# Designs tried in a protein design chat: VHH binders against FYVE, RhoGEF and PH domain-containing protein tag-77 (tag-77). Part 8

Target 1, 198 residues: FYVE, RhoGEF and PH domain-containing protein tag-77 (tag-77), of Caenorhabditis elegans (x5lx76r375to572)
Amino acid sequence: KLHYAAVEFLKVQNNYVQYLKEMAVLYPEYMERFGKRVGRDLLASHNGHENVVLQIKKIMVQILPIHEMLLKEIDKVCSNWDSRYPNMSKTIGTFADFLKCCQPFLDNKADFLNKLLQLRNEDKEFDEATYMFETEVFKRGKKGAVIQQLDQVHQNFMRYKLLMLRYSEYLIDDCDEKEKAQEAIQKLENVTQAVNQK

## First folded at step 25 (VHH; from bb3 with S33T)

Design cc2
Fold by ESMFold2 at other seeds, fold request of step 27:
Structure cc2 (fold): chain B 198 residues (1-198), chain A 123 residues (1-123)
Amino acid sequence: as target 1 above (198 residues)
Amino acid sequence: EVQLVESGGGLVQPGGSLRLSCAASGFTFRDHTMSWVRQAPGKGLEWVATIYTLGSYTEYVDSVKGRFTISRDNAKKSLYLQMNSLRAEDTAVYYCARSTYDEETGDYEFDYRGQGTLVTVSS
């Protein structure tokens, strides 16, 4: 059980890094390619401001390296796993403070949603391109529309805390790792509360 | 366009070895978890092994643990399966697959796979 709980961190984090790359890289690139095919710049400024897709990209590119580093560290823990010496808690605790890097996205999420909906309503080629991206990239069966994916950033914080709680449940009472797990859980709770308070 | 091309299958005696290869193109190979799946004659698909993006973390179906080794070379965009101590039950078409972990079901999904390479283990 403990090994499976630890490995869940790797599987969930790998999915999240993929989400960040889809939003930061694949979506803007798809919109550019589609636009060139139809003779339009689908990422042009809108109402005198940078296109919302590029605004989202700018923030996602800032948080992606932190999550790639976390993925690498989780992978090392899982690849070298020995249930006699469980050691996931330090990795999660170390990166918990860095997870606030998502705050700029969360501060602007409602605005990004509104601007994205507005562009899809006002620009039929933008809307068609986004629909095609959703069907061609998200066809892996479980992902929703691009708009619904904006929730992933906030949900990721809840996910880390829940994973840590499950991992801690399988640790032997009164051991160093369980103590470190409780410290990591507290850090994640503090980050979650700070993120939710705006 | 995503392409996965398997090779290395063939006829081998029980106890023998084969090494399967898969050449990937049309996507950023290093960003994706990769798997081998197989289909025995008259049966459904069976997951065999998965390797994560850094090439370090791996998982195997119980029936092949200790006999098969999955590996990848991200620079060459290639996936491999070293199969040792082959048994008649390993006879199948082997497919290279791009995989995603489904957090809701706890299973892997395979959104692309190649045409397969046949492995026959027979005296």
Scores: ipSAE 0.723, ipTM 0.891, lowest interface PAE 0.9, mean pLDDT 87
Fold by ESMFold2, last read:
Structure cc2 (fold): chain B 198 residues (1-198), chain A 123 residues (1-123)
Amino acid sequence: as target 1 above (198 residues)
Amino acid sequence: EVQLVESGGGLVQPGGSLRLSCAASGFTFRDHTMSWVRQAPGKGLEWVATIYTLGSYTEYVDSVKGRFTISRDNAKKSLYLQMNSLRAEDTAVYYCARSTYDEETGDYEFDYRGQGTLVTVSS
């Protein structure tokens, strides 16, 4: 079971990096292409503010490189895996403090949700384009609304902690890796607590 | 439009080797986990191998470990399967597939696959 628990980090992190690219790159591009077909700028300012899709993109572009590097490091651990010498805990512990990089998104999540709902209700072409994006991109097994996907950023902190707890369950007691796992879990708990405090 | 085109299948004797190729287009290939799946006559689809986006981490079904090697070239948008020490049981249509890990089920979902390439292993 230990190898499967370690590999779960890779699989979950790969999914999360894909989510960040979907929101930072694919969604804005889709809205631009759809807008061109209907003669509209679907990403134009709304209610005196920058379009919410572009606001989300700006934050995701800042988060993405950190998570791409974490993916790369997790991939190295998994690709060189030897269950006699488990070594995921250092990688997770090293990156745990950087996971707070999504704090600006979380601070604004409710506002992003409200702006998306309002824009979809008020702009028929924006709503249709978003629906088509959800259908075409999420049909790979995640046919949810963009609005529900805003929660993925928040849930990512909980996910890392849960992954580390499960990984630690399969480690042999009284070993260095178990100690490092507890250190990483503590760092993740501190990040989770900081995020949930508001 | 997503397109996956397999090639390299054919007739080979037991113990022989074949190299399958898959040309991908219509999506950002380097961002997607890719798999080979196969369908033997009278059987359902069987997952064979998966390779992650960086080209380093790979997984294989037990029956092909040590004999098959999955690889990718992200610059050429291509997926490969080197098949060595082929056995009669490897006879199947082989499909290149784009895959996504489903965290709830713990399995891969294959949202696109090609038309397949036939591999026949017989004397």
Scores: ipSAE 0.659, ipTM 0.858, lowest interface PAE 1.2, mean pLDDT 86
Fold by ESMFold2, last read:
Structure cc2 (fold): chain B 198 residues (1-198), chain A 123 residues (1-123)
Amino acid sequence: as target 1 above (198 residues)
Amino acid sequence: EVQLVESGGGLVQPGGSLRLSCAASGFTFRDHTMSWVRQAPGKGLEWVATIYTLGSYTEYVDSVKGRFTISRDNAKKSLYLQMNSLRAEDTAVYYCARSTYDEETGDYEFDYRGQGTLVTVSS
């Protein structure tokens, strides 16, 4: 039904905002607490560069406010929903232009992955702390290892495109909202093309 | 550590009202979707209602729509369930739960829940 397709945007966006907070806030804080207990700075510079966990944090805190704003707007649409006057497309279309905020993360994802794997291999206390974080924070949700979660930023683009296509399927043909849905889909496609290029 | 403490249950006549409360600690309450779930005697766990982080969007199981209202106070780290027009079928242990939407199944998962508060609706 059209209403359930619209609400899926809220549910998916809420999950993504939670992911950003986990990586930007919870993971670094967990590593600091674990480090204090074992007398180590697990977030110290590595190989002459800032720790990869802090590098990821810096980028995620830049992305997070944009997605929190989108969450608020989607929540308003869903909370005031009337299927006779569907109105999700403008919100998504407006937001699509800001999705490029993730480009710094995507440009560095392979490097972040390699540095994280190297730290886990070379620093047993870092590895144990990351494992404990995965067990205590991720396990109760349906989540994989921290390393696997680095893909969430890219997968988020695919989710919005799929959600818009599904939402558009349930709209009545030849209506204003379906035209706006096509415009939003086009914007998502344009941004996706720009982002997918290395 | 995450803690969820329910209160407000009791014995009530059909048609009566109760207000359940849940005090949360050990996590950033405002960042999490919260739910009420219940377990009737001899039955499995049933999802009742969910409220999203901003306190505006809510969902309810069909059997309680129009009678129950879920709400939250992010400043007090508290979740509430106002139950009106209670029926014998609402008799259950009610649990406050921290919830996550599972995009693959379309259901909520509950990673923490409290000890529960008993609601008995009987003449």
Scores: ipSAE 0.690, ipTM 0.876, lowest interface PAE 1.1, mean pLDDT 87
Fold by ESMFold2 at other seeds, look of step 25:
Structure cc2 (fold): chain B 198 residues (1-198), chain A 123 residues (1-123)
Amino acid sequence: as target 1 above (198 residues)
Amino acid sequence: EVQLVESGGGLVQPGGSLRLSCAASGFTFRDHTMSWVRQAPGKGLEWVATIYTLGSYTEYVDSVKGRFTISRDNAKKSLYLQMNSLRAEDTAVYYCARSTYDEETGDYEFDYRGQGTLVTVSS
């Protein structure tokens, strides 16, 4: 079970990096291509403010490299895994301090949701383009609507805490790795409390 | 448009080897987990192997461990399956699939699949 618990980190992180790329890269690119076909700039300013898709992109582009590096480190641990010398805790603990980079997104999540809903209601071509993106990407991937995906940032923190708890459960009592696991769990709890989200 | 095109299937004797290839287009190949799945005549779809985005971490169904090797070349947008020590039971249509891990079920979902390439293992 310990190896499976460790590998779960890779699987979860891979999903999260894909989510970040979908929102930071694929969605804006799709909106540009759709707009070109219809003769409109679907990412133009709305109500005197930068388009919400571009606002989300700016934040996700700052988060993405950190999570790509974490994915690389987790992949190394899993690819070289030896259950006699478990070593995931240091990797997660080291990167927990950087997970606060998501704070700007979390601070603005409600605003992004409202702006997306408003824009979809007020701009029929934006709404149709978003629907088509959801059909091609989220529906095929079973990820749901763009609006439902805004909670992924908060869910990611909770996933890592849960994964560390499960991983720690399978470690031998009174070992160095279990102590490091508890340290990582505490860091994740502190970040979750500081974020002030579910 | 997402396209996955398999090749390299054929007739081979038991104990022989084949190398399957899959050419991918219409998506950012390096960002996706990829799998091989197979369907024996009259049977359901069986997961064979998965390779993660960096090309290092791999998983296999027990029946092919030690005989099959999955690999990828992200620059060429290509997925491969080296099949050694082939058995009659490996006879199937082999599909290249784009895969997503479902955290709730603990299984892979395959959102795109190629047309397949037939592997026949017989004397």
Scores: ipSAE 0.675, ipTM 0.863, lowest interface PAE 1.2, mean pLDDT 86

## First folded at step 26 (VHH)

Design dd2 (from cc2 with R30S)
Fold by ESMFold2 at other seeds, look of step 26:
Structure dd2 (fold): chain B 198 residues (1-198), chain A 123 residues (1-123)
Amino acid sequence: as target 1 above (198 residues)
Amino acid sequence: EVQLVESGGGLVQPGGSLRLSCAASGFTFSDHTMSWVRQAPGKGLEWVATIYTLGSYTEYVDSVKGRFTISRDNAKKSLYLQMNSLRAEDTAVYYCARSTYDEETGDYEFDYRGQGTLVTVSS
């Protein structure tokens, strides 16, 4: 069913925007509140460098507006959907052009992981606050620790490629939308190849 | 603390209408997909309708399409369900729920819901 495949983009993008807000806004705010209760600045510089939570926040804040705009565009497509005139491919193809905005995060993902692990090992109050954030915010089944969720940025590319393949499968052969879908898939494949080298 | 408080239930005759309301607090309402779910006496929980964060995209269970309208007001942090052409089968406790789409199962999960409001459709 073509409409169900199109709507899946909205559902997946909504989930991803929520993840970005959790990491960019909710986690730093939680650490500030917890820190006030225990009389410490949990986001203070660590080993002479800016706290890793703030480093992640700065990158996520740059990514988030792009993805909020994409969410709005996908919502518009789904809310005005007419299966006689499918039009998701243009929106996804345009989004693919901007996917490199996540490269600073991907370039630093291993470093962020190491710094988070080190800080949790060395700072008992930071570790406790992070654990409490994980239990209060990541309440969904099979949710992982904050560390396991760092891979969501990379996983998002894979999700969109899969969604485009499924969407394209339901399109009528030899139509303009099918051609645009293939163009979007190629763009996503090119970005995926660049990202997988990291 | 996340709170969801439903209101607007009551006794109504078949063919009648009711409007349910839900007041939300303790979270950023506009960031969350919201749903109505219901539980008929002696039955399990049934998903009724979902509305996405911008208030435009909506989904309904087939049995209520054309009769029920879900809506939201993000400025008032409120969720609504307009129920028209009510039938005995609509009798249930109706719950306002914060919902998340589970990409693995293809279903909605509900991590918070209120205590509900009873809708009784009877002659």
Scores: ipSAE 0.723, ipTM 0.885, lowest interface PAE 0.9, mean pLDDT 87
Fold by ESMFold2 at other seeds, fold request of step 27:
Structure dd2 (fold): chain B 198 residues (1-198), chain A 123 residues (1-123)
Amino acid sequence: as target 1 above (198 residues)
Amino acid sequence: EVQLVESGGGLVQPGGSLRLSCAASGFTFSDHTMSWVRQAPGKGLEWVATIYTLGSYTEYVDSVKGRFTISRDNAKKSLYLQMNSLRAEDTAVYYCARSTYDEETGDYEFDYRGQGTLVTVSS
C-alpha cells in the first residue's frame, strides 16, 4: 500500500502538468489556428484589455516550469522506490515552499472566469473555437469546459494535502519519514488556508 | 491528426522473443503517458503496460512482469515493447495507446489507439 500511495503523487502530478500545458500552450495555439481559418484574431484585445486567454497564458507559463521540476523529482522517487527507505516527504515538503507561485493565478481566477464567460457570450467565433478545443483536445470532451477547469489550480493544493495524509497513514510510526510527512502536511495546510481565504 | 502505427508482430515459438514498435505523430509525444494494450482472439481489451513521460517509471500487468519491457524514445516519438519468454497466452493483437490516468476510477483511459500488430505464439 505505501508504494501505491507514493505512486499516486506521480500520476496526479503528471495529470496536472498536462493540464497546465493544455491551458498555457495548446489553448492559445488552438485559438490562433482557428482564427486564421476564419479570418479573425480571436486573441485580440477585448474592452481595452489584453485577451483573457493571453492573461491566463502569462501566469501559467510561470507556474509550469516549477511543476515540471516537481514532476521530474517525483518520477525519480517513484522510479527508484524502495519501501524499506521511503523518501517522498522531502520532495513534497520542498515543493510546498514554491507553492506561492500559483497565488497570482488564484488572485485573478474570478476575474478570468468572468472575462471568459463575457467573451464567449459576445464573440460567436471565440465561443465556437473554445467549444471545439474542449472537444478535440480535452480528451474529446471528457475534461469538460475550459471555464470549469480553471478550478484545477485551486484544487491542486487540496489534492496534495490529501495525498500526503494517505501516504503518511501507511508509514511506520515514530520514524524520520513520518515526521517529515507531518511537516509537509503542515506546510500544505498553511498554504491551503491562505489560498481559501483569498 | 493523432496517428499511432504499430509494427513488429509476427509468428514466434513459445519461449521466443519479439520487439514491437509504435511510431507516433500529430501530438507532442513527450507530453503523454503511453501504453500497450492487447486483445486476444474472442476476448476483450487487456491493459499490458504503461510508461510515463520521462521514460523511467513503468507499470505492468502481473502476467507479463519480468518478461516484457516497455520503453520509449521521445526524440524519435517511438514506443517499444520487448517481449521475452513468450507463451501461447500472449497471442493477441497488440495496440499502442495514448493514455491518461483517471483519478476518479484509478484506471487508465485510452483516447487514441493504433490499428494493432498481431503476435502469434505457437509451435
Scores: ipSAE 0.718, ipTM 0.886, lowest interface PAE 1.0, mean pLDDT 87
Fold by ESMFold2 at other seeds, fold request of step 27:
Structure dd2 (fold): chain B 198 residues (1-198), chain A 123 residues (1-123)
Amino acid sequence: as target 1 above (198 residues)
Amino acid sequence: EVQLVESGGGLVQPGGSLRLSCAASGFTFSDHTMSWVRQAPGKGLEWVATIYTLGSYTEYVDSVKGRFTISRDNAKKSLYLQMNSLRAEDTAVYYCARSTYDEETGDYEFDYRGQGTLVTVSS
């Protein structure tokens, strides 16, 4: 019903923020710790360029705070929820334009994937450290491989639109919140088109 | 090393109160959703309550709503369960768990769990 549709925003956004932290914070930190144990700098430059893990980190550091702010606002809506006065649409609509902050990551996604695969093939210790990260921190059976996590950034925009459509389905017809929901859906469609155009 | 240590269990009479505590270490506590789960004699694990990372949003199994309160102190890396108006059916081993929402099943998954603390509600 409407309350569960609203709460789904919190649960999905919390999962997404965790994915961003795993890639932006936990993975680089793990590679540093593993490197110290084996006497190597696993984050050193590769093929004349900054290590791909650090390139991903730099982009994620800029988008993570936006999603943490969104998580905080969604949590506030859910924690104070009253189905007689539904109010998720403003929060989603306000943040919709900021969601294109992922564009630098998406512009480089194929390059990041290729660099990760190449480095794992060419650097045995890097490959072992990544595998151990996947099994220890990432919980392979729960999350999948590191390269599969890159797809979460890609899919996030469609997820917000689908959540808004489902939430709107349970709203009472001809109310202010349903009008705001349609406005938020339109904003998400516009952002999705901008993100998907190359 | 992730470690969760529960405490505060014991024997109480029906209608009584008890407060459970869980000390967390080996991970960034404030980044994780936390839950209490319990195992009654002869039964499997039952999810009891979950609290999200900011300490504001909470969920409870229907049988404990209005009687139990989950809370956390991120600075102390601690999780709590205040249990009021206890009933015989609340008798169980209570576990502190680190939890993740599974979007496909709609259930929580628990990747780390403590040793548990026994709560017995008996006349």
Scores: ipSAE 0.643, ipTM 0.869, lowest interface PAE 1.4, mean pLDDT 87
Fold by ESMFold2, fold request of step 27:
Structure dd2 (fold): chain B 198 residues (1-198), chain A 123 residues (1-123)
Amino acid sequence: as target 1 above (198 residues)
Amino acid sequence: EVQLVESGGGLVQPGGSLRLSCAASGFTFSDHTMSWVRQAPGKGLEWVATIYTLGSYTEYVDSVKGRFTISRDNAKKSLYLQMNSLRAEDTAVYYCARSTYDEETGDYEFDYRGQGTLVTVSS
């Protein structure tokens, strides 16, 4: 079942890239369209600070290209897959070093959560627009509220570590691919520890 | 609004071929995995094939492997199903569907489907 474990990387990464696009592109665009219809700039500065939706967008647009590249590389591995010559570990190990790009989001997650909740409490049109986005977009292929989606960045690290452990389980012992899998797992563990230490 | 419009269905003899097309609009086609699903008379929906966003990785139900080929053209926002060596049991309404992988169930979910195109395989 090595092939199924390898393909799971593609399926999980595809979902994550979709999440990043929802937060970086679809949510700000929805807020702009809704705002125009009600005569408000829902993304205007709030309490002297840049709107939280735009702050999240800025970080997500930095993360998105890295994950689009990872998706492309995982797709190549899966599309050319031969279980006699497994080769996912190099791709994951190479990109594990770059996954620290999410650190600015994780350092600011609590602040983003607080600002989002405050803005929803203080601005009725912002709150209504966010609710409508959640019901119309997240119920199509994703679930939960925007605030719950802020955890997806950290959960993605956990998912990749789990996927590597399962993939490694199906590799034969004492082979080059198993050694590379162990190296990738260690890199993911190191990134996870660095991310958890705020 | 999301629209998926299938075409290319018809009556074909066993062993024949048919090519289904689906024109997509109202969403960013290249961002989504796409599937074909079918419904035979008196039966529920059956997943047939899925193609991932880059057009390279594909999956098929066992009963059509080696006979059907799913493909996409992201520039034309179009999804295709080439069906060869058709059998009577392939008779169904075929739907183009936008799909999402559910990590917990291990199955695809389909949030939009077109009206379908009827494929009848009969002598």
Scores: ipSAE 0.715, ipTM 0.888, lowest interface PAE 1.0, mean pLDDT 87
Fold by ESMFold2, look of step 26:
Structure dd2 (fold): chain B 198 residues (1-198), chain A 123 residues (1-123)
Amino acid sequence: as target 1 above (198 residues)
Amino acid sequence: EVQLVESGGGLVQPGGSLRLSCAASGFTFSDHTMSWVRQAPGKGLEWVATIYTLGSYTEYVDSVKGRFTISRDNAKKSLYLQMNSLRAEDTAVYYCARSTYDEETGDYEFDYRGQGTLVTVSS
């Protein structure tokens, strides 16, 4: 069971890195291509400010390399796994301090959501392009999937805390790895408290 | 746009070996978890093996562990399945697939599968 709990980190992190690439790279590129086809700049400034898609991209591009590095380290742990010497806690604990890098996104999430909703309501071509991106790239089958995905950055902290709790359940008591697991959980709890108070 | 093309199937004796290949195009291959799935005559699809994006972490169905090896070459946008010690029950059409882990169900979802390549294990 301990191995499956450790591997869950890899599977969840892989999904999250894919989400970051979709929002930081694929969505803006899709909007540019769709815009060229219909003769519009769908990423033009809105109400005197930079388009919200580009604002999100700028923040996601800063977050992505940190999470790509975490994915690499988690993959290394899983690929070299030996249940006699469990060692995921150090990796998660070390990167917990860097997970605060998404704080600028979280500080602006409500504003991004409102700007996206407003733009989709006011610009039919922007709305159509976003819907087509969702159906061709996200494959979720839900209306407004981009808007729902804005909460993924926030939920990622909760997800890692839950993964650490599950992993810790299978560790023997009074071992170094369990102590490091509790330290990582505390770091994640501190980040989660700061985030949930917004 | 997205294409997956399997090759390397054929007729082989029990105990023999085959190497399957899959050429990918139309998407960023290195960003995707990849799998082999198979369909035996008259049966549904069965997951065989998965390899994660960096090419290091792999998973296998129990019936093929120790006999099959999944690998990938991200520079060549290619996925491979080395099949050793083949048995009659390995007879199937083998498909290359992009795969996504569903955190809610704990299963993989497969998309953009190719045409498949037939593997027949018979004396």
Scores: ipSAE 0.698, ipTM 0.877, lowest interface PAE 1.0, mean pLDDT 86

Design dd2 (from cc2 with R30S)
Fold by ESMFold2, fold request of step 27:
Structure dd2 (fold): chain B 198 residues (1-198), chain A 123 residues (1-123)
Amino acid sequence: as target 1 above (198 residues)
Amino acid sequence: EVQLVESGGGLVQPGGSLRLSCAASGFTFSDHTMSWVRQAPGKGLEWVATIYTLGSYTEYVDSVKGRFTISRDNAKKSLYLQMNSLRAEDTAVYYCARSTYDEETGDYEFDYRGQGTLVTVSS
């Protein structure tokens, strides 16, 4: 049980890094390629502002390296796992404070959602390109996957806290790892409250 | 266009070894979790092994653990399965698959699969 709880961190984090790459790298690149094929710059400024896809990219490019490093550290823990000496809590606790780097995205999430929906409604080539990206790149049977990416950044904090709580449930009482797990949970709670928005 | 091409299948005696290869193209190979799945004659698909993006973390179905080794070379965009101590029940068509962990079900989903390579284990 404890091993499965630890490995869940790797599987969830791997999925999250993939979603960040999709928004920061694959989506802008796809829009550029599609635009060249149809003779349009689909990422051009819209209504006097930078295109929303590029605004999202700028923030995701800052978030992605932090999460790639976390993925690497989690992978190392799981690849060398020994249930007699569990050691996930330090990795999660160490990275918890860096997760505040998502604040600029969370502050603007509603605005990004509205701008995306408006641009898709107003620009048929943009809408078709986005639909094709969702179909060809997200090939997992997902619907509205670009919109789901906006929610994934917010939900990521809740997921880390829940994963730590579940992992902590399987630890034996009165050990260093259980104590570090509680410290990591507290850090995640503090970060969640600091970045949370109504 | 995503493409996965398996090779290395053939006829081998029980106790023998075989190495399967899979060449990937049309996607960023190093960004994706990869799996081998197999289909024995008259049976459904069975998950065999999965390797994560960094090439370090691996998982195996119990029946092959200790005998099969999954590996990848991200620079060559290639996936491998080293199969040792082969048994008659390992006879199947083996598929290279691009995989995603489904957090809701706890299972892997396979969005692309190659044409397969036949492995026959008999004396």
Scores: ipSAE 0.717, ipTM 0.888, lowest interface PAE 1.0, mean pLDDT 87

